VHH binders against Flagellar brake protein YcgR (ycgR). Designs and how they scored, part 135

Target 1, 263 residues: Flagellar brake protein YcgR (ycgR), of Thauera aminoaromatica (c4kar8)
Amino acid sequence: MAELSTPSPASPAPLDGGRGDELEKFTLRGARQILQLLQDLITHRGLITAHTGGGHSFMTAVLKVDEERGRVVLDPSPDPQANRRALAAPRLTCVTQLDGIRIQFPLVGLGEGQDKGRPALFAPLPAEMLRLQRREFYRLQVPLAHELSCLLKAEDLARKPVEVSARVIDIGAGGVAVVVPTGAAEFVIGGTLPACRLALPDGEPIELDLEVRNLNRQTQRNGTEQLRVGLRFAALPRAADTRIQRYIFKTERALNAKARGGL

## First folded at step 13 (VHH)

Design V20 (from U3 with G55E; framework vhh_7pa5_2)
Fold by ESMFold2-Fast, scan of step 13:
Structure V20 (fold): chain B 263 residues (1-263), chain A 121 residues (1-121)
Amino acid sequence: as target 1 above (263 residues)
Amino acid sequence: QVQLVESGGGMVQPGGSLRLSCAASGFTFSSYAMSWVRRAPGKGPEWVSTISDSEGSTSYADSVKGRFTISRDNAKNTLYLQMNSLKPEDTALYYCAREYYEDFGPWFDHWGQGTQVTVSS
């Protein structure tokens, strides 16, 4: 029998980093806070969009909070297919707003039944709810007249480097959404596009790294297809952040003035 | 500062028509997809129709397809819903809503006070 070496300790589980750490300060985990927020959604008749995955969602609202049974009661969709998708989904992502504050929460273990003789959906109370002020989630819809563009450094279908000038359709503190022609480049969710250039009105282009967050194919009324790409700013420098915020605030003021001057 | 103000609701007989309007202010209207959502007495909210930005593509709930038409006038910052062949089941408070996009998909970040549509004989 040789001397038995103790096996090296198992490597610790991978750390959740980046965005998760940033969102922790906006996350409610206290049972009373969660109950109160759900009650506020009832009082204010909040319109909730529940995402079931696969690009599917339906409209719902909180009917009741059952504190004794630890569950929330929701309106079902009038579309039976939406209800079947919801019940089959491992998780719902529910999102709404209250007084301009974005509220997001997961629901797992969805069931169906009745509340006071009418059909209802039931789920255990969420363990957490995200509450974001407008400044944390806000995205300015970019006026077409601004001709805002971002030069993306990406790869084509053959994995060759390609530069694509993409129109910026929205911009916020955390990133941009752009529109690219179908087939101009290949994008992978979670992939990084290094040294891209964001052209704002007034000043030199901002060089920044972008992470691909989402992809959505859009069909215009004329039948033309385009790809909408959601891009997160990776490690945005303070000077760039200041310029982006200034552009957003200046544009919001101009849009507010235009709305007041309309008619 | 974002405001959405619905109008054009009222009482109508089955088979009748109504045209709803939504006056938008405080944002670049042409840059947002816009939707109509309704809430009938004793029921939850139901999505009715969406029109994409810049008078683009339209989509409808199966319950209203062929009877309702969504349209927009970007010069007037106004959203419309033309409702034909109205049924008692269309009785609801109708909301104008602005779409916002996140990683998980679209949701509504603003809606108005609604305009009441009542379809009865």
Scores: ipSAE 0.718, ipTM 0.900, lowest interface PAE 1.2, mean pLDDT 83
Fold by OpenDDE, second read of step 14:
Structure V20 (fold): chain B 263 residues (1-263), chain A 121 residues (1-121)
Amino acid sequence: as target 1 above (263 residues)
Amino acid sequence: QVQLVESGGGMVQPGGSLRLSCAASGFTFSSYAMSWVRRAPGKGPEWVSTISDSEGSTSYADSVKGRFTISRDNAKNTLYLQMNSLKPEDTALYYCAREYYEDFGPWFDHWGQGTQVTVSS
């Protein structure tokens, strides 16, 4: 009778796979702390964005914490399709803020049911909750006047190589968001764009590989469709990282000064 | 400190119109995408519309598409939502929210206290 060693439950994938060690100090794992934070979210009626993967998300809120059953109760989306996606997702990435602090937590094992006769979503309590103060994961909204651009090496619908000049709308240590005309190229979430060129104001473009992380279609008032593409730096040389960080810091400082009425 | 203050809510009959406003302060308004989110009684919150920071690109939930128009005046640090052909289902507390974008996607890092919209006969 071979004892089928029940595979040890795979440790939940870190909230941010690549920077796990740096985020540990901001990660709550204590049951009491997690419960308290969830209760605080209820009290403050926190608006939560739940990401289901594939570029999809829906709005929710924590309705109740059921300590006896070890579960959290969430508002379902008014959109049935969003709920279907949520239930089909192996993991939800929930993100919100409380008192200006970013809160992120995963939910696994989502189910639907009723709470007091109302439709609700249920999940086991999160194993961890990340509390991050803005400074560490700050993404700079790029001023229009800076005209940052990224030359994307992508493929069209026919898988023909195309170069697309994209405007950078935000930048952080981990990547950029850009806007491109709809149909300019085909982007696949998880796909890599090799040898792209990021243009910064301070010098020559930076060559780097980019990974597509999210896609959002937007329609302009004039009827023109644009695609917002979230891109991760797949490999960033140290020198490039330094330049990017310097740019972010300098720009942020300038924007803050302006906001305070100094310039 | 980031502040968002919604106004313009009220009671209106079905088929009527309202214009919501959101006054923003404490940040560079023109550098952020802004959104409207609503929460109806007994229902979960719902994204309504987003307008980008610079190009004025707009997106809408299917439930409001063709009826609502989001706009902004960066000189006045003000976000607007023109709501036409209002339905009882549009009854909700409407929040102005600042959109933030990360690797996993968009979320809202700030929102106001909301303005109540009631559509009833």
Scores: ipSAE 0.859, ipTM 0.956, lowest interface PAE 0.5, mean pLDDT 88

Design V21 (from U3 with G56D; framework vhh_7pa5_2)
Fold by ESMFold2-Fast, scan of step 13:
Structure V21 (fold): chain B 263 residues (1-263), chain A 121 residues (1-121)
Amino acid sequence: as target 1 above (263 residues)
Amino acid sequence: QVQLVESGGGMVQPGGSLRLSCAASGFTFSSYAMSWVRRAPGKGPEWVSTISDSGDSTSYADSVKGRFTISRDNAKNTLYLQMNSLKPEDTALYYCAREYYEDFGPWFDHWGQGTQVTVSS
């Protein structure tokens, strides 16, 4: 029906801009942390956008971390010109995303060669990596005890209006993920669900418009099928935004207090 | 271990067609939305198409709409991209990608190695 498109996976432009003090809290400098993060990028085959300067970039990936030699091995571009620019650049700025977390790191001293008979790029391990979980990327896993729900105003298979009470499984500044029984309603990626009601533990339900971003069917251990629906807040009133942020902060604080109490 | 392996790329003339395949293993394929993403030389990644876990919902980038068709076979754990009316601008490395729903997309947590599509005379 409608031209619904999943937005291009963002590989955002490098963060530099002189506010290093603010970014310091999110910068990893420990060798073990850096090695673990690079290994996570290998395990998840994370696509990296490598910026060579002058508006030029190419797609790469970490193929291997050579801990003994202190090197990272990168997948070269299929474009020879991009590889030449990379080798000539004084610094590569690598940007990627893993599980809603922005990861950015510099590589200096890029060289070329072969790894296992295949062309490869090599660089010394970065001395630092930025690991930034921005407000809009953060997702709080909602504790089952909170019984958080969202009343969705959607349509059934016959395009008849239907109200579905969905369990909220995670929540962030930009939206929620909910679970509904398969067949409870029809959802279309990019479609808007108007005047839905998000119930937080404190106060009246929040009325808001939600945009459908993704749909995933999940089969539970008991064989029951559930539909997971990712929903974005289309236009959130300030008061609603404040209440959602307060809930996230309060819940995160309580979870951290429990974890710390165990120590 | 999640593994995605693309195939079906090659060289074709403008106006020709190719069918890409992505073989998935190491996860419950039928529980995840899947996408095709391409990277042309010197350009940032471009999302091409997404298909829901059941195959009932599809979406396409404006640049390929009407020419490409995404489909899946959950019994074979395989994702497909039928590419028709190919243009030189479609020349790129094509990646199969798994969407993760916890961050309400369009984020991708696993990618294949890519398969090269070259459209030239």
Scores: ipSAE 0.000, ipTM 0.185, lowest interface PAE 12.2, mean pLDDT 79

Design V22 (from U3 with G56E; framework vhh_7pa5_2)
Fold by ESMFold2-Fast, scan of step 13:
Structure V22 (fold): chain B 263 residues (1-263), chain A 121 residues (1-121)
Amino acid sequence: as target 1 above (263 residues)
Amino acid sequence: QVQLVESGGGMVQPGGSLRLSCAASGFTFSSYAMSWVRRAPGKGPEWVSTISDSGESTSYADSVKGRFTISRDNAKNTLYLQMNSLKPEDTALYYCAREYYEDFGPWFDHWGQGTQVTVSS
């Protein structure tokens, strides 16, 4: 009562924005399949990244699955602050890889306790797990040599218009991620940046309306900070969508050829 | 086929130094941020350090700040971890990991078999 409480989002919104129905065929809801997949993560000592929201995450692993009590047991972070954030979060988004397959699952109702005399985190078994080949959910990591940039139309703290040239670090069908110097502009999750200009090779810049999806702060070696901004394409003309897809396809083929030592 | 192969581990006394290397192949190394992750006996995985695709940005776990230095050579497709002032608590299997970024944040989509570091007197 003494202060306002704002609700936390249940999970981060995916950058792909409209592919929920297409991901349904990759979603496991059978209790037996879920238990087996969690057990496989234990057997293969999978490195799990657990996202707690607000750009925070920590490394964990599945210690065991308790089918009779309907719970999963996880390694806590060595950082007590990360554990406090996890326990306060309404939901964890856990992501890992097994044999080239992307695995993602939510955990709700996280608690702490002991397992075999050592600290542990506990959560009810997830009701669903996403098991997806990477090629069906893909973001191209943009080669530095391409020098891809996006001119962002944003505002400063005084709501003055400002233009920021941002380096594009990845691109997919639904959006891009860019890096900007910290303090170059004000970004608000859910805010729209109108008339931004995405520079791709072979042609004129593409004019786009971009929605801010996520924000992550990074510190550089020289002590300056930069901000990673995830941006969703708010609307794309078919021509722009085709050109972006063509860039992704051509670049992926070239990277595959280079990786194999081809021409 | 993505491959990450760690080397340079071994046994060292407290206060000593080791330099770990990770040879990357099967992908465009210069397009990915890279990390070191460790797993000590009886403990879960712990993130150690990350370096951006260009090498301009680095970050470190509080437990290793000032003692470890991450670096990369994009011409040689190699990641390094210089470890100084080693402590018994640094004893672990050290993994080279490739970072993949999505709208919820970064995660590791590939890692190597690891190289063992043992710090004992």
Scores: ipSAE 0.613, ipTM 0.866, lowest interface PAE 1.6, mean pLDDT 83

Design V23 (from U3 with G56S; framework vhh_7pa5_2)
Fold by ESMFold2-Fast, scan of step 13:
Structure V23 (fold): chain B 263 residues (1-263), chain A 121 residues (1-121)
Amino acid sequence: as target 1 above (263 residues)
Amino acid sequence: QVQLVESGGGMVQPGGSLRLSCAASGFTFSSYAMSWVRRAPGKGPEWVSTISDSGSSTSYADSVKGRFTISRDNAKNTLYLQMNSLKPEDTALYYCAREYYEDFGPWFDHWGQGTQVTVSS
């Protein structure tokens, strides 16, 4: 047995996909609100993933907000190549979460220099920041012990129907994320998988249509490839929606109870 | 409330060893993969190591591989980082971080205040 190469931590995905109108009510455009939110990220040492496009990203943090010059000061990446990509990018998309609040904002006009003798990246203050409370966006990380699965009805590489049992990693009011072995089926972003079956604890599988929203192919540390697939509920009967919400609520309450008990 | 509290940092000579601990509370520790991340003056955050929820798999940054060992004790809700053969380049604030899967991807959602490690002669 050999130990495999070191992967980078997975990056949070930017929230988009045609939800612009729905997200407007969660978008901060006031200068004072933007300054306060950036200061909150400093206070809580918010770890930020900055996406530079082309599948590239790096970890950063807000070091300082320079209100007089209208700039935010960021930690550079320890990887010089990541910094060069960032400086060449027309825009960074910065994503973080802070105690149940998802925060996303663009940075345009990135520059480099020094802050008090240390390397730093500088950008003008963002004109907008997205701030979503977890309750509007919440996804439960599914406990491994629940063995929650979804039977996907998809097509193989020859376009023949296949059924793939996928492990559910997270679940929310709007969808699930699953993992499947790479090559088990073909998935197309925006494609619909009809009549899939979601198996929750206690009761019959829920039959539902799923829309493919996101694909992430990763090589696991053991050398096996797996595909992470983000799936949106295209339509849910009220009975199915109630059952999914009950599962989320009961599981969250159980996790919170164990946490308070020190288990 | 999720809390992660790091300890065990300090000053050490090059070639020395330190053992960092992270006490977790406010969540079911055994259900989450955990990581160590560090931040050095003049450098951005650098991922150091990850351990799976069961402890059965680990991974390390190339800069620390062979010198650092990540481990966990799920009965005590504690994460550890054993650091051997320390170098001046390991000087940093070390954070304990929880991996959380949300919005179709894994990422970190909680981390502690950090514990300072200083390697100097």
Scores: ipSAE 0.011, ipTM 0.353, lowest interface PAE 9.2, mean pLDDT 79

Design V24 (from U3 with G56Y; framework vhh_7pa5_2)
Fold by ESMFold2-Fast, scan of step 13:
Structure V24 (fold): chain B 263 residues (1-263), chain A 121 residues (1-121)
Amino acid sequence: as target 1 above (263 residues)
Amino acid sequence: QVQLVESGGGMVQPGGSLRLSCAASGFTFSSYAMSWVRRAPGKGPEWVSTISDSGYSTSYADSVKGRFTISRDNAKNTLYLQMNSLKPEDTALYYCAREYYEDFGPWFDHWGQGTQVTVSS
């Protein structure tokens, strides 16, 4: 019965909506990062779908990056009509995938010319590039031995402040999942929990605001019910973000080393 | 290696129907919720629909509710989107996407290359 009830599985928010804040974390805006990613596309010969608007797209590839002129050089379509549509478009939306990594970026001010005597398209370097990697969506299952906890500042059924020490069962770049006893506090999807404290092994607890993203009730083997709460980091100082990423990376590496060693 | 390959896109007149497919490989398809996401001209990505790993629960964006139906065949590792009563504003590149974990809230770790749907007279 419980397995057939909402909130499992949760529906994604529109990517232009609440998830827009999470996608910003995966958006590269630094010139050096953009140049590095474009070079990766060249190295891996990444095939790009360039959307020209009006429901039209064509396949292209980055042929080179002209750092001196701040431009990318693209392989034109063999279809002259597709190239004309691209040149007439106010914006190209480029989408590609490398080893499961989604890369997406806009190009504005597309022009045509020649590269080594052959037809080519060129555009200014994109101001931003979206890079969605499995590592960014990875959730570390927190080892029981770490006893990782988060002190939640929530409200009870009467809207009175209550503090709940919740066990962290998984953690990712964008948030944590915690377990609490049913009835310990009231949680509402989309609600914010201000000034919560996440205890990591290395240093002082991190004070942060959390947004409730999902709620799942689970019955344990001993018959007790617990509430599993998915919580998004509403905003993180860069230092806190770095500490969380470091914990995830180090713990994952240690777990992988143990699995690989078989010891 | 995880791979998602969309197909079934094309050109159709307003009021028409189209069925999209997504062939999945490189992972246990039946263990993951799957979604359709589209990108319309000049717009950012827009979530369209999600289906649970078992196929029991589905959800839809308000803009497509009542017109689109998401389904899956776990024996064939295939995701589908039946699109009825198509409108010009449904014109977009449609992507198949895999949800990584469900307990925390939906996010996507793998996407296909997309299939183009054009609704035009």
Scores: ipSAE 0.000, ipTM 0.124, lowest interface PAE 16.5, mean pLDDT 76

Design V25 (from U3 with G56T; framework vhh_7pa5_2)
Fold by ESMFold2-Fast, scan of step 13:
Structure V25 (fold): chain B 263 residues (1-263), chain A 121 residues (1-121)
Amino acid sequence: as target 1 above (263 residues)
Amino acid sequence: QVQLVESGGGMVQPGGSLRLSCAASGFTFSSYAMSWVRRAPGKGPEWVSTISDSGTSTSYADSVKGRFTISRDNAKNTLYLQMNSLKPEDTALYYCAREYYEDFGPWFDHWGQGTQVTVSS
């Protein structure tokens, strides 16, 4: 690893200048490939979660790639606090998905300004982008019209049982992400929530055990903050797995049909 | 510092078997889930398999399920991939990766250098 020069602080992040990633060939470093992938994200209106550190993130999108100046233009948050965190961060870790492929890239040197008279965030083109196809990374963004929910059996601060109906915002083969009101329950990363109930549009709710994997205060594109809880399926019966896969497949097909009709 | 060193690759005929190994050092191996990821010529990287820190839970890509078996020996700090019924499409560089969970599910923070598997007649 002679190419890695400076020792990092503890807790290296993925794609933080090669720290923890020794596989150059898994990472796109060619300027044309990076440019094409960013343009694909624009074309498909890909939503990006930009992590600013400290358990904070905001939703953004690539609005434009300025090839001549070598920079990307990002949609700022309507929440000034989220933008202040982003501008103060030494880097953003951007995560998104395109056609079932997980895409990750760092942005360093974030600034603010205007694009065609509208507020915008700017950053130099990333030096690297990770593309990785993995079934567990695929997350279907749940259509609001489906009103997918999960009844969580959790505890409050006093360790008393509490039930919280949480909206499911994305779902994959390995778990779900839900939105819960701040203060509705206490969550501990690594903790297990037994006998939760996942309500899919068709059929009876699925009873399953969920493990808390991440907690994130996410600022939405409309400026509202929500607590996003990432939950892993701790043990999934075959029948439940089949129903979840069927829902994901049917919803993907319906969304793809609508996108094709949009020509 | 974290090091992951793969071995056990080689050339085999279709239908053959190979066992890959990954020697881990520089961290508490028994505290991390571990994965195998492969890259075939002209293709992007494909996740192959994951094993939990205790070794009690495993998962596999649909393309290898029923043919490959992931295992680990926490006393020896070693990860394994037993590959049976190999097909030409399994030809790839195979990488050992250390896993942790972040937003959008599992993430990899350290990788090995890879070992080449070639399946051809």
Scores: ipSAE 0.000, ipTM 0.213, lowest interface PAE 10.9, mean pLDDT 78

Design V26 (from U3 with S57T; framework vhh_7pa5_2)
Fold by ESMFold2-Fast, scan of step 13:
Structure V26 (fold): chain B 263 residues (1-263), chain A 121 residues (1-121)
Amino acid sequence: as target 1 above (263 residues)
Amino acid sequence: QVQLVESGGGMVQPGGSLRLSCAASGFTFSSYAMSWVRRAPGKGPEWVSTISDSGGTTSYADSVKGRFTISRDNAKNTLYLQMNSLKPEDTALYYCAREYYEDFGPWFDHWGQGTQVTVSS
């Protein structure tokens, strides 16, 4: 069972949910390119986060590429439960970086065995690998001092309408992540929250529809539970898109200035 | 421009203690959750502990819970790991890692070179 003291990396869909065609230009499908990228991950000792679904993930790394058998060899988790979840999962979503470039790939048909007498996980070579520059996946981590908020139009456990002011912890071109106090509202992955209001520092709140993409539970030091909710912008008007991009640009510029000043 | 530099590793006997530090630069440290990850010979990387951006929430791997304490000093851009009651099984290269969140969940987008911890009699 999921631990409330540990944020669950809930993963209903990778970044390409609704962006499949747009991400195709960043997708490697050539066998030689895939082999070279996997070898680069080995050479640079890339730490891989493998998402098994249901909010579960574990750390792994590529041990080697078995080109003759068409498979990758992966480090198993030291946690036997994580390995059992991985083997039972229909698919792993692997995410890592190389030189600041985000790399993502699926693994299907995971098995276990041994490599050089040690436990290992095996999977067929992925048919595709995604390589994204920072610009394609960038999310501005909102400074605590900004106290950015979003008024959510949601439902409580009894399906009664409630309004919840949630703190925005990150924001990008495609959505926001917010923190909601435990019990404040109920969220369903794939559900739509209509007419929410995003409060940026400058101007009137932006009214927009948000789709719930992921949920992660966190337990605070004082014993209260917080829920982190990933929200995608649905039909974002151009004027709203422009304001959000302007906020991101101005905030990043200000953060760069403060970082140089030691603030 | 993101740089994470670990220090504080060394050799200790079982039951001993060490305090690891990670100096962060090139980003707004107080805006990111941070983690410790370790790699031991013959084992894959193992997540050890995470701390939220404010320090208000912490989590630990079952193997270290009750023995290790993660903390941070946002004014000094520094992450810490206090390791008590060390066991031979804790022998590993310890990495400081920055947690990045996407729609599908958290992952680590940057990590340091690591600091070696060796627990032996």
Scores: ipSAE 0.596, ipTM 0.865, lowest interface PAE 1.8, mean pLDDT 84

Design V27 (from U3 with S57Y; framework vhh_7pa5_2)
Fold by ESMFold2-Fast, scan of step 13:
Structure V27 (fold): chain B 263 residues (1-263), chain A 121 residues (1-121)
Amino acid sequence: as target 1 above (263 residues)
Amino acid sequence: QVQLVESGGGMVQPGGSLRLSCAASGFTFSSYAMSWVRRAPGKGPEWVSTISDSGGYTSYADSVKGRFTISRDNAKNTLYLQMNSLKPEDTALYYCAREYYEDFGPWFDHWGQGTQVTVSS
């Protein structure tokens, strides 16, 4: 006899990444604001990356907003397999940018058909859209000359504590991306690394709790492997936030000065 | 702040070649994977090719494999696309795009204005 069937969770990650209250001030829920933002995406950059889950994505664009039917019309992918994955997905996570502002929104109930005789994808208007200002999503790519590092307090395969000095690749208001040698420590998405130390120029290292958000294995040109780890600030004291923002601002200003000084 | 400026497009006969360039500024170019994306008249955007931050990994859409080569010069903050054996179907605006990784995977956060490639007899 068959066991009682419990469906496996097949829902993509929530729009806010489990930080609903934190992102509420950046979330548009008014129908008029959503319609206006979608129209702005049509009149400006029309390139959207739509994530279908399982590491798959395709590029699309908003063709029009059908206010009467309460739906958005999207360009299908020229890849039929991408379109099949999109139609099978419980939702799409759409990300784009407008004038340096990051925009994210979910689409649920994707269908296919035609618009004025051309293939199109249709979805109900999103119930919410994230509109993140540069300061909230901006990631400063750390100049190699700065040799920025973060001492990670992690565990090895035997659950023994280890300390790993990781090179910081990028830094933003919400976290850092670092690279570590493959096998240096075990990382689990959603796991917390307590009392890590972020070394900024000028001053004592900042002690931070970091949450592992993503992992990507990279192979270097010499054949050696490194692991890229995305880390979010799990709790950030105001003084630490101020120092990080100051570093980002100062470095960005210096990079801009170099670019503008070129003739 | 982040700027991507494409160049090298033009009109070419079928079977011809073009080399596209993308000048990047306002970020540490050597820390990002980069892609070329195209949009043909009346069609949705199509991913063409990606190159890793070091240049050690490349990938291509099936429609361009064996004909196009993506490359980069990290010292010059420049991305390239060498396009050989061009076909009328390659007619499109070609965009330089920066790849950004998030919790849910890679996406493209910045695009250039595009450079027009027209393949006609």
Scores: ipSAE 0.005, ipTM 0.339, lowest interface PAE 10.0, mean pLDDT 78

